# VH-VL binders against q92529r149to334: the designs that were tried, part 7

Target 1, 186 residues: q92529r149to334
Amino acid sequence: LGPGVTYVVKYLGCIEVLRSMRSLDFSTRTQITREAISRVCEAVPGAKGAFKKRKPPSKMLSSILGKSNLQFAGMSISLTISTASLNLRTPDSKQIIANHHMRSISFASGGDPDTTDYVAYVAKDPVNRRACHILECCDGLAQDVIGSIGQAFELRFKQYLQCPTKIPALHDRMQSLDEPWTEEEG

## First folded at step 7 (VH-VL)

Design C11 (framework fv_ozuriftamab)
Fold by ESMFold2-Fast, scan of step 7:
Structure C11 (fold): chain C 186 residues (1-186), chain A 123 residues (1-123), chain B 106 residues (1-106)
Amino acid sequence: as target 1 above (186 residues)
Amino acid sequence: EVQLVQSGAEVKKPGESLRISCKGSGYTFTSYYMHWVRQAPGQGLEWMGGINPYSGGTGYNQKFKGRVTISADKSISTAYLQWSSLKASDTAMYYCARTYYYDLSGYSAFDIWGQGTLVTVSS
Amino acid sequence: AIQLTQSPSSLSASVGDRVTITCSATSSVDYMHWYLQKPGQSPQLLIYDASNLASGVPDRFSGSGSGTDFTLKISRVEAEDVGVYYCQQYSSWPYTFGQGTKVEIK
């Protein structure tokens, strides 16, 4: 991706994820991101809304999600995706909303049929601990965003891991990235 | 010992610029949000905004957005609050205070506060 | 923004009295904290997340509540407890404080 690919998206907020993603199966990780999207959309005025009505989450699922952080809810951001990080800035690039190093990101999903305009990713940082961040995209842009994140993961994994080749292998590799955050990563 | 040490009292005229500081010591500066809380003479506490020193991301109370700038320099563990043009209504005691997100059972509280910086703006 | 209203606005107590301060929010609050500002000093944390004592805070202080109604109690007030007490919500931005309750000792 070189210097990175930039998209303009809406940041809706994040919800703390209380368990390591590597301890959860793929189905549970997917359910967590979908539930996070639903909760954040319900909390943010003007969000498109993923569900008109949804089934109550299971006790297992509810035990994994913690508190929401809506500090930057609803603002347009410049999202730059590179092999080094996901960088969230104001569109004029004057204010950094978040900078999540690729190592700190353990899971991403987006563009699903029932959450077509949404992208979610789970990242660690000093402020939000491990949290699921929710982005709202225009039209078909969510597919491009999640695709670029996948490409960054693939290229990053190829730099350090032996023989990653397929999307399923890429998802398997992402579990190894759910490690404790290091204060002085550079 | 964990401390937040703020810059000294300031006396300014309306229209002047000002930057005050808050230096953290005894802890990992980038593991805590830094907030600014204002207290006008004889009044209560009012949250102005905060910064994530790791990312540089800021959040503001709409009342102060565009009137002040919050920044931080993690290399010297210092946060700043800056005005481009002071008004008499900016006369207040300004406190910095930290919050910790890793422990949701309680560290989201302002557990450590600076001693305060008195800013007086008079014509 | 979530507005916090404290009651009473001020009170005068004798050493050994039980003091009760309430804080009401205009909408549901996930995190409520309590602070004491002694005369001429910075605020200090007393209670975090509704009911947990901060480090170094005496057992005579306790907190309770959820949703929109929260309470701070001092079981036997001491002379050193004079000051202004503030509740503070950390559930939604902007973060807000109550107007304060001034506690004086007779």
Scores: ipSAE 0.000, ipTM 0.445, lowest interface PAE 18.1, mean pLDDT 80

Design C12 (framework fv_ozuriftamab)
Fold by ESMFold2-Fast, scan of step 7:
Structure C12 (fold): chain C 186 residues (1-186), chain A 123 residues (1-123), chain B 106 residues (1-106)
Amino acid sequence: as target 1 above (186 residues)
Amino acid sequence: EVQLVQSGAEVKKPGESLRISCKGSGYTFTSYYMHWVRQAPGQGLEWMGGINPSSGGTGYNQKFKGRVTISADKSISTAYLQWSSLKASDTAMYYCARTYYYELSGYSAFDIWGQGTLVTVSS
Amino acid sequence: AIQLTQSPSSLSASVGDRVTITCSATSDVDYMHWYLQKPGQSPQLLIYDASNLASGVPDRFSGSGSGTDFTLKISRVEAEDVGVYYCQQRSSWPYTFGQGTKVEIK
């Protein structure tokens, strides 16, 4: 990935996630991202719409999802994927909409048959706390986007296999999903 | 049904090459890392390494780096563990197990395991 | 590498007993998982990220702990719980497992 790979996608918005994704099994994480896509799509004018018929959310699932933030809903953005972060910027300016460090991202999914043109990821940041961010892609692009996110996670995995364990600074500790660190050398 | 099916038991002599396999079914193969874990007779579990089947990218436990090769063929949803030259100390049960790779660096729990492949290396 | 030491190495319990297994790490662990290997079978996931029960696992199993000390408990052991229990850390490369705790039922 070097300096990163960039895609032009539509940012639909995000919805707060009230529980740590690490405390949930994979099936529940997948249900949360699909429910988030559905709720955000229903709230944004002009969204393609994920699916017509959807399973009603359980009480448990409804307790995990909080308030939506639609401040930047419907904007075309430049998404840059690197081993360091997912960076969301305006295409016409250098304004940063969000910058999510890879360590702050706990889950990502996309390009599934039920939500073919959508990518969702759960990240912590100072503004939205923990939220599920929804991206709408052009035909076929969602597979490329989620593939690049997967490659970024793979390269981060290789860094952990070859280098000393991550040591968070005080600021990074507030953003990281990994509060404790180890003195182990790679 | 999600399952990992491994190749059958092998009996080999020191110096011989070997490749064993792990075939995934019932899930999207490229959405999960595949890992190899060995268990020597009467001993505990030891992580050997893993692969991202989507990219072919691999990571190894330093003890096994250069001694084994991990690969995958995503067109047939199969991962491989290969030795160029077996040693008696390679006698062990070998398991494959998956983790979800979109969770940060792929450090998810091993939620599904293969049935194991027994490899016996003796003269 | 983070070394994991389990205690006890083996135990014998009667059906209905409370069983406690501990796992101690040489340095702080962010995330600990527990597996059960029944005789002649592959390991199966019991607990992930210290305290979360895996799908299909009976609620008599529970996990707790943080830092360097983690515990797996079986509130009322059943005959089917016989096997070897392993803790596993994912916080530092390489992934490591404890030596295992053998649980036998009288």
Scores: ipSAE 0.006, ipTM 0.472, lowest interface PAE 10.9, mean pLDDT 80

Design C4 (framework fv_flanvotumab)
Fold by ESMFold2-Fast, scan of step 7:
Structure C4 (fold): chain C 186 residues (1-186), chain A 123 residues (1-123), chain B 108 residues (1-108)
Amino acid sequence: as target 1 above (186 residues)
Amino acid sequence: QVQLVQSGSELKKPGASVKISCKASGYTFTSYAMNWVRQAPGQGLESMGWINTYTGNPTYAQGFTGRFVFSMDTSVSTAYLQISSLKAEDTAIYYCARTYYYDSEGYSAFDIWGQGTLVTVSS
Amino acid sequence: EIVLTQSPATLSLSPGERATLSCRASQSVSDYLAWYQQKPGQAPRLLIYDASNRATGIPARFSGSGSGTDFTLTISSLEPEDFAVYYCQQRSNWPPYTFGQGTKLEIK
């Protein structure tokens, strides 16, 4: 990844996540991201919307998702993925929209058949506590984006192998990350 | 002047259908979602759901699926609520209200409301 | 679903008195809570958004406070036109947003 891989994608918004992803199984984590994508797509002008009619969310899912933040909704952004962070900037790279350290990202998913063009990731930051961020990608780009995020997770996991700690299996890290070790002031 | 103007009152028999309109003026119709709120006689406000005016996609609250249909026509800046197979329990004032898509600083609040449409279902 | 409970159901006061109305959420709504006033025969009117911000055109005697699960609407000195039903509404989840059951403010 070096200094990072950069993609131009559309930022659709984010939804607060009220529960730690570490406290949820993999299936629930994927349901949360799918529900977040559905809600944000339905609310944002210019989003393509859900591919299939969706069931009403369960009481469990509704209790996990909180308020939305659409401050930067619908704008094209420059997304740089590195082992250090996900960095979201305006396309001219003059303004930072968000910078999420890799350690603050607890889960990422994308490219599902029902959400083929979408990537969602759950991250903590000072502005949005724990939130699920939704990106809309061009045809096929979602797979590249989620692949690069997975590669960053894998390289981070290999770094942890050199520092003895409790380490999850690789498949859990690629598709389901435990919540960050600690939320550092930064 | 920003306003929402709803169609007039309706008196229907059980089993009939009704379609009420909410016409927006003074703003860009597609920049705001349209919400529907029901108020039964002497009761409080009950959110029914909303329609994304940019995509045309409706979202229904629990209890308002099936017989209730949200639609819109961008060419006339109008949102519609259709209720089929009317029941006596559907007797209520139905309001439309706009919500901005930016979910902060008051814009996701219902700042502009229609005057309400009374639907009476009686035999 | 987030349930909003308002108290009291009815508040009887005289003009000139201070009114305090409560709204309690079943889970945190942060500060995404709005207050509405509904007079007989009229549509609701937005008073307060994001817990404490007064909407355009709303008199200074109206104020909101609170965060998380406990919220208060205060009217510092009641005017005759303030006797109405007041509703709180949470906006922390995507629409449809839920309302409290209402507090009726009536003349003593």
Scores: ipSAE 0.000, ipTM 0.462, lowest interface PAE 16.1, mean pLDDT 80

Design C9 (framework fv_refanezumab)
Fold by ESMFold2-Fast, scan of step 7:
Structure C9 (fold): chain C 186 residues (1-186), chain A 121 residues (1-121), chain B 112 residues (1-112)
Amino acid sequence: as target 1 above (186 residues)
Amino acid sequence: QVQLVQSGSELKKPGASVKVSCKASGYTFTSYAMNWVRQAPGQGLEWMGWINTYTGNPTYADDFTGRFVFSLDTSVSTAYLQISSLKAEDTAVYYCARGDYSDSWYYFDYWGQGTLVTVSS
Amino acid sequence: DIVMTQSPDSLAVSLGERATINCKSSQSVLYSSRNKNYLAWYQQKPGQPPKLLIYWASTRESGVPDRFSGSGSGTDFTLTISSLQAEDVAVYYCQQYYSTPTFGQGTKLEIK
């Protein structure tokens, strides 16, 4: 990826995730991102996903998701994906909306058949704590975006392997190489 | 505690410009969207658009593009509405109204007192 | 654009009696997967800005008296004032926020 790849996408917002993604299996993580997309889309008029049918949320899923933050909802942003971070800026690059270091990202998902134009990722930052961030992509870009995020995780993992500091962490990462993964505190 | 205080009434001739201010206090300015709503004399309410208080990016309803400009001065927690090339049909009370980013910024829990803009010869 | 239509245009009710104001949307404002109706009600007194009374069709805003209630789903909504007080004389507006905001034309409530 080098200095990173940049996409212009629409930021829809985020919703707080009240439990560690590490405590949840892959299927539950995927259900959480779908639920987050649905909730954020219903709050943002004109979002593609707002009108798609889906199953009612389980009580468990509803208990995991907290308050929404729609402060930047509906903005077109420049998303730069690198091995260091996901960097969200205004398209003129004058303002940083968020900079989520790869270490702070615990899951990413996108381009699924029922949420084809959406990408969701769970990240920690000082403002939103742990939150699921929702991006709306155009023209099939969602698959390119999620692919680039996956590539950044893989490249960061390879960099970590070249300088192993924690042997248990190294072993754990090798077990999850075929899915989006990252270190999550607590 | 939460207050939105707007500038005073304006009497303008057709073709002039006007700038209305809306000063917020009692909350974190950048945590809430600022919307603008117009009410012509004896008429109902019409949503004009909103401005993102953190980024400064404005969004205009289709009927309010071109002559209308939303802007901010975040250092004094103030939003502005500027109308250029004023027409008689712009005569209205203009309200600023706060929307909550944590729920939906398109319903309005606090409103300014309104600014009457009268456009006449 | 979702068109909001209120009825009646004006209503006269005696003190202590029930007042009901209706609001109809040109298309559903219900997001059925979440059972959420994107509808709010406002009160506007002469010379004053609108005041939020109800949001999400039936949730009463903090500080709003219990006599105010909202009901309905989809396209048909009602604001009810169970026992009219003198200070309730105002114009009432419904508003959808399922898409870009639109308001009803208003219902003027007066004392008989």
Scores: ipSAE 0.007, ipTM 0.554, lowest interface PAE 10.5, mean pLDDT 82

Design D4 (framework fv_flanvotumab)
Fold by ESMFold2-Fast, scan of step 7:
Structure D4 (fold): chain C 186 residues (1-186), chain A 122 residues (1-122), chain B 108 residues (1-108)
Amino acid sequence: as target 1 above (186 residues)
Amino acid sequence: QVQLVQSGSELKKPGASVKISCKASGYTFTKYAMNWVRQAPGQGLESMGWINTNTGNPTYAQGFTGRFVFSMDTSVSTAYLQISSLKAEDTAIYYCARHYYYTLSGYAFDIWGQGTLVTVSS
Amino acid sequence: EIVLTQSPATLSLSPGERATLSCRASQSVSDYLAWYQQKPGQAPRLLIYDASNRATGIPARFSGSGSGTDFTLTISSLEPEDFAVYYCQQRSNWPPYTFGQGTKLEIK
């Protein structure tokens, strides 16, 4: 990935995630991101997938998702994916809109048949709490975007293992690709 | 200095139109949504909607669709509110206020314009 | 639409006294609640954001508390310049971000 790979995508919004992704199995994590994508697509005018079939969410799933922030739906952004972060900028790349450290990203999913043009990721930020962010990609880009995020996760883990000054406690966080050390509320 | 400066007061007859400006300075215009808030004489604050300053797309609260148009011009960092077919009940102070993008927490409407009084009378 | 109800509508107190203003939401807004002060002829001024965070330049006598549906703005010792109208605002989901009807703080 080097200095990072850049894509132009649309930011559709985010939904608060009320439980740590670390506490959930992979199937539940995937269901949460798919439900988040479905809710955002239904709420945002002009979102792709007018013929989407959606099953009512389970009680557990509904308890994990909180408030939506869709005020900024449809904004075009420049997304740079690197081993350090997901960096969201204005399309001209002159202004940083958000920077999510890779370590703060606990899960990412996208490019699935039912949600072909969408990517979702869950990030914890001191300002933004824990939220699932939804991106809408042009034809075929979602596969490239999610692939690059996956590669960044993998390369960051390998970098840690090769680093001579590695911190032992970082091993578990990078391995799980989950939230920082204060994961559980004390 | 971060500030929002609005155009001056307007006195209009019923059926006329008005266009209010809100000029931003001291920050990156496209990083913050611009919200419009109305306050009728002796009444509280009422949200009218907002405009996405990155895309130019407006969103209107219920009751403000049709006669109300939000627009903007990025080249001069200015947002606009246009009201057509003015009615007596449109008499109010209209405020613009900025809101930071991409957060479920953090800044509320931290910077406001000084307000523009629109009076509709015969 | 989330409805915010402020109480009391009017609060009459003297300088030096403690003021307690209430804001109740029709459904949970978590901690995404802000407080504003408005003096006659002026635009609203942000006092508190995210329920309890004091905005830049706001005196320490102002504090906010609460979460979910029940919120309080406290002014520990009233100064003459604090007599104004106070509004709460929720920012919990899709706008419009609705305001309460206001509490007028007046000199007794």
Scores: ipSAE 0.007, ipTM 0.556, lowest interface PAE 8.4, mean pLDDT 80

Design D5 (framework fv_ozuriftamab)
Fold by ESMFold2-Fast, scan of step 7:
Structure D5 (fold): chain C 186 residues (1-186), chain A 123 residues (1-123), chain B 106 residues (1-106)
Amino acid sequence: as target 1 above (186 residues)
Amino acid sequence: EVQLVQSGAEVKKPGESLRISCKGSGYTFTSYHMHWVRQAPGQGLEWMGGINPNSGGTGYNQKFKGRVTISADKSISTAYLQWSSLKASDTAMYYCARKYYYTLSGYSAFDIWGQGTLVTVSS
Amino acid sequence: AIQLTQSPSSLSASVGDRVTITCSATSSVSYMHWYLQKPGQSPQLLIYDASNLASGVPDRFSGSGSGTDFTLKISRVEAEDVGVYYCQQRDSWPYTFGQGTKVEIK
C-alpha cells in the first residue's frame, strides 16, 4: 500500500450518526449505512439513487441519523487510501475535502448487490462530528475502493503487531481477515 | 469462467517440505480472500486459515499456526500452502476456496472452491 | 470455538421427499452458510447468510434460522442431491463446520 492508493470518485456528502457504532449490532450498522446512502442520494442532484428494495426506515434508524452536510456534494475527488488515513482532495489537489485518520473510522461498507456503486464509511472529525460519508464510484470501482480500505485496516494492524508496544483492545477488533475496524472510541 | 485450479496430488515422507498452489482465473484475484480447508480421510471439513492476497495479511486456525504458511503472489493470481516438515497426520485432501473480501454486506461465504489436492504422507 | 452440531448425521430419502437438516451452534451465529459435497467432488455453496440461495442453486433448496438454530430444507429431493451437507459459521475464529449430514437416495 506504501504512500497510498488513489481513486477518482464522486463525494456525495455525509449524514451525522448520533450513536456510537459499538452500541449497535452488525445488522443495524449495515442498515444505517444503507439508509445513509439512500438519504444522501435523494438529496443530491445527479446521484443514481436507485436501490433494488427499500422499505421505510424504522424509528430506531431514524433516531440514529441526524443532519446532512452537502457542502461538497457531487464533486469529483481524489481519494487516497493509506494505513494512516482516507484523504479526500479536489482532483487538482488544491482543496482538502476531508482527512480521516484510520483511528477515527469505525465502520465501512460498500459494493454489495443493493448498492453496487456506493461506498460508505463512518468517521469522526471536528467539523461533522461522527458522520457517515458517501462515495459514488464508477461501475465496478466500489469493489476496489472498499477492498483497499479493508487492506489498509489489515496493514495498520500488522504494523502495530510488529512494534514492541501493544494495545490489547485493538487485537480483538482486528482478529478477522475480512473484518474492518468496526468499533468506535479507540 | 471463474475457477480455482490446484496443483496435483503429492506423495511425501515425514520430515519433507511441500508447497501446494491454488491459481485463480476469470475474476479479479485481489477482490477475494483465499482460504484453505482440509479434509482428513473419512472426516469432515476443517478451516486452516486464509490470506488477503492484496495485503499479504493472514489468519490461521490456532491448530495450524506455526505448522503451515499461507502466502500468495498476486502477480500470477496464485495462493500457496506450505509445510517445512510434513507429518503423517497431514495426510488429507486440501481445498482452496475464495471468499468475497467485503464483510459488511450480506454475503461472506466460500462461493468457489478448487478441485482439491490430495497429500499423502507415509513412510 | 463455536461448535456446530448437525442432525441427523445421516438419512435415506426417496426422490420427491422433503428433507430437513438442522444445525445447532454453541453460541449465537449471524452468518451461517450451507455446502453440499457430492461423492468425489469439492464442496459447493448452497445457502449463504442463513436464507439466501447461492447462484445456480435450484429453488427447491431453502434455509432458515437465527441465533443458535438453523435449518436447511429440500422441498422435493432429486437423485443428484446425494452427498454430505455441511453448515459453516464465520462469526468468529476459527471458522467451523458441522460434522456433516449424509443424504442417500433409495
Scores: ipSAE 0.000, ipTM 0.480, lowest interface PAE 13.3, mean pLDDT 80

Design D6 (framework fv_refanezumab)
Fold by ESMFold2-Fast, scan of step 7:
Parts: structure tokens; sequence; C-alpha cells
Structure D6 (fold): chain C 186 residues (1-186), chain A 123 residues (1-123), chain B 112 residues (1-112)
């Protein structure tokens, strides 16, 4: 990826994720992101992909998703994907919506057959805590976006395996797909 | 040389407990997570779960909750598998194996394996 | 869980001949977003732990002889040994890591 790859996408919003992704299997993580996409799309005017028929979420899935943050909903943004971070900004206004370091991202999915235009990723930041962020892409771009995110995850880990100054804590975070929970252990 | 060395074979009575060790050497222990894989005599391989070597947090496959405990002693680069209330069906070779690489699924192939520890449960 | 099925259960091949082992997953292990098949192959000799041969369906692990190759995509995968050597007698396992890891039942490779 070099300095990063930039895409123009629509930011739809995010929804809080109340539980660590660490102990959940890949299928469950994918179900959480799919449910997050549905809820955020239903809340945002002009969004595609709100399905007319959808299985009601399980009690477990419903307990994982919390409050939505729609402050920046519907904005066109520049998404820059690198081994360091996902950076979301609006070039015309120079606003930064979010800057999520790769170490803070625990999962990403997108381009699924029933959510073909959407990419979702779970990240921690000071504003939203742990949240699932939803991006709407056009013209099949979602496949390229999620592909680049996956490549950045894999390249970051490979770089550190080859680095003489290896950082075990960083490898741990990437390998577990989630940071240890420190503040809400009680 | 990168290697995982496990403790020796164990013969236990039903209802007893066993603790298998897996000592890592030749690499930074906390840079790779540890997996446990079981193989019953004459049978195939069964993934049991993994433990995060930096945090000590375990993840168990559905069939291996309750009686099975993964733990670590990072000061000696060692992972442990404890099985309580042993049953005859627990008779198997238990392998530790390190996670090979980072993936979006959070799972991987395993590049380095311990030699295996045979646990026999008989009356 | 994703179920991995190997065929045949056992195979006898003469020294120097090609050996082919198949593996089928109950659902696709190709992640279209990164175009990777989350599939590995292992060799296990009697009294030894499994040894990683191939990952990402077709990438050979360092130190593994080039006579071993992996192919396939989605649900159907093949491990090929182009010219069987005596030391290749073993049980071979496929493994998916697309979801919670599961192994095939194994294929026992013997010399005729």
Amino acid sequence: as target 1 above (186 residues)
Amino acid sequence: QVQLVQSGSELKKPGASVKVSCKASGYTFTSYHMNWVRQAPGQGLEWMGWINTNTGNPTYADDFTGRFVFSLDTSVSTAYLQISSLKAEDTAVYYCARKYYYTLSGYSAFDIWGQGTLVTVSS
Amino acid sequence: DIVMTQSPDSLAVSLGERATINCKSSQSVLYSSNNKNYLAWYQQKPGQPPKLLIYWASTRESGVPDRFSGSGSGTDFTLTISSLQAEDVAVYYCQQYYDTPTFGQGTKLEIK
C-alpha cells in the first residue's frame, strides 16, 4: 500500500459495539456488522440496502449493539487506507471525521452478496468507544475498499514479523482482533 | 531453533485432573498466540481453542468449555492446558501449536507444533 | 461449523508417480474481498506432530520440497505430490481457517 490508497465513499454513521470481538467467531462478527449496516441504513435518508425482509436479530446480537452516532451521516468522504490507519476526512471542508489506527480496528467486512455496496469495520476511539462504522460505496467499489483494508491488516503483521525491534503487544492486538478491555472489567 | 517442547505422557484415573505444559524457545513468546489441538488414538485432528500470549485471555471451541483451562506463565515462556474431571473420552495426544500469521478471520494455519503429550484416562 | 471432507480415505501410489489428494469444504473458504482461500495442508508421520506444508491454498511453507503443490478455490482443493518419495508416506490433512478451524478426516498415503 505505500503511503496509502484513497477512495471516495459515503459515511453513513456508526453504532456502539458493547462487547469485545475477541471471543466471537468470524461468522458472529459478520452477523454483527450485517445487523449494524441494517440499523444505520434504516436511520439515514437516502441510504441503499435497507432490506425489506430480514431475520430478527438474536437476543445475543441485540445485546451487543448500542447507541448510534449519526453526526456525520450522509457525508461524502475521502477514505485513506494504509498499514498505519483508516483516515476519514471531507476534502472540501477539510474536516476529519475519524482517524482509526490499525491497532484499534478489531474487524472489517464488506461487499457481501446481500450488502454489496457496504463496508463495515469495528474500531475504538475516544469519541465512540468501540463502534461499528458503516461506509456506502458505489459501482462495486466496496470490494476494492474491503480488499485494501484486508491487505493493510496482513501487511502490517508481516512487517512486524520481519522487524528487528518486534513489538509483542502490537502483534497481540493484531492477532486477537481486539484490545484487552480495561475500563469495564467490573 | 524455534521449538515447542511439551511435558511427558500422563496416565490418570477418571475424575482426576491433568496439567500439560508447552515451553516455547527460539522466539519472543508473546509475539505468537498459542493453540491447542487434540488427536484421539487412530483419529484425526480437533482444534480446541487458543490463548492470547500477551493478555492471557483464552478462547475455547464449543466442545472444550468447562473442564478445559488454558493458561500461561510468560516469565518462563510456557503455556498450559488443564483438564479437570477426566473422562475416558479425553484419552488423546494433546498438541500445542503456534499461530502462523494475522488474518481477517482471526484464525490461521499453524507453523510450529509441540511433539504432543499423550494423556491416557483409564480405570 | 465448516465441515472438511477428504477423498480418498487412503491412497497407494508407486515411487516416482503423482499422488493427488482432494479436500472439499461444506461452504466456500474464499474470502472475495482479499481473494484468499483460507485453507492449509499438513503432513503427519507416525509418532510425529503435523507439519505445515501449504497455506493460503497454494503457498508452500519454507523448507517444503517443490514436489508438493496446492491448488483449487472456494470449496474444492487439491494437494499434489508430483513424484512420490519414500519419506512422503504419511497421513495428510486439510484445514480451513475461514471460521473456527476444522480439519478434514485425513488421507493415508501408502507406497504400492
Scores: ipSAE 0.000, ipTM 0.507, lowest interface PAE 12.5, mean pLDDT 81

Design G1 (framework fv_reozalimab_arm2)
Fold by ESMFold2-Fast, scan of step 7:
Structure G1 (fold): chain C 186 residues (1-186), chain A 120 residues (1-120), chain B 110 residues (1-110)
Amino acid sequence: as target 1 above (186 residues)
Amino acid sequence: QVQLVQSGAEVKKPGSSVKVSCKASGGTFSSYAISWVRQAPGQGLEWMGGIIPIFGTANYAQKFQGRVTITADKSTSTAYMELSSLRSEDTAVYYCARESWDDSGYFDYWGQGTTVTVSS
Amino acid sequence: QSVLTQPPSASGTPGQRVTISCSGSSSNIGSNTVNWYQQLPGTAPKLLIYSNNQRPSGVPDRFSGSKSGTSASLAISGLQSEDEADYYCAAWDDSLEGPVFGGGIKLTVL
């Protein structure tokens, strides 16, 4: 990754996440990101949008998701992925939309069959607290984006292994269609 | 291998300011957050604020907002905490600590502490 | 006043099992993981347990952590004289947008 890999994607917005991803099992984390994608896509004009029919969300899932922040919804952005951060900027004005340090990102998912063009990640920041951020990609790009995020996590993890402090397994933070993840007991 | 080394003890007059340094070695300075936590004599731990050097972004506990400034110098791998308008109740040991790489926010390495005494 | 509640003191004898409690609310322990710090007299705090129940390298397995609802617990099995220290729980608080600490507990080994 060096100085980072840059993609042009559409930022759709984010939804507050009221529980730490670490307190939830992997299946629940996946369901939360899928529900977040669905809600944000329905709320944003111009979002791509043929989701398969779905059941109403469970009371448990509804209790985990809070308010949406659509301030920057629908904007094309420059997304730079590095071992330090996910940096979101406007291409023309070079304005910063968001900076999410890798340490603040607790889960990322993308390229699933039901949400093929979408990438979602959960991050903490001073503005949104803990939120699930939704990116819409051109056909085929979502897999590249989630792959680069996974690579950044892996390289960050390797850097941190120089310290004596034990850290969570990488697979607990990522899901990819081509690389199925399973929960590991500790 | 990671070490955080803080500046020496300070004795300050009420109404003055103090600036404490925290020099990081053995790790990647700009890739981690550095927080400041203080402890008054015989009291518990109190978070003051932190900085993410890669972003240049600092955030502060509400109690210290307007009195504390946290900065970082990437060229020297040093974080600073400046506390202004000092009062006797600011007498404490001030610690810098490195924040974890994940969202759990634990402090994995701590500086040795800097004693700040506010008296006339 | 500390945001998380811990008893101010506890004591035990060598070999005993001691449990240290920590109580919070939905905005901190209820929605985030709990970390524990050990502070030996005259020294900086040291990370003892992170993410509810994980041990850093070098921390013996007689130290363990758990969390249920808005409460957390640190257990010390086979208590030893060198365990005499102050123990602090900590968690991120969503409302305050920062980490919060318990008041600390002074553990005396008799």
Scores: ipSAE 0.013, ipTM 0.526, lowest interface PAE 8.0, mean pLDDT 81

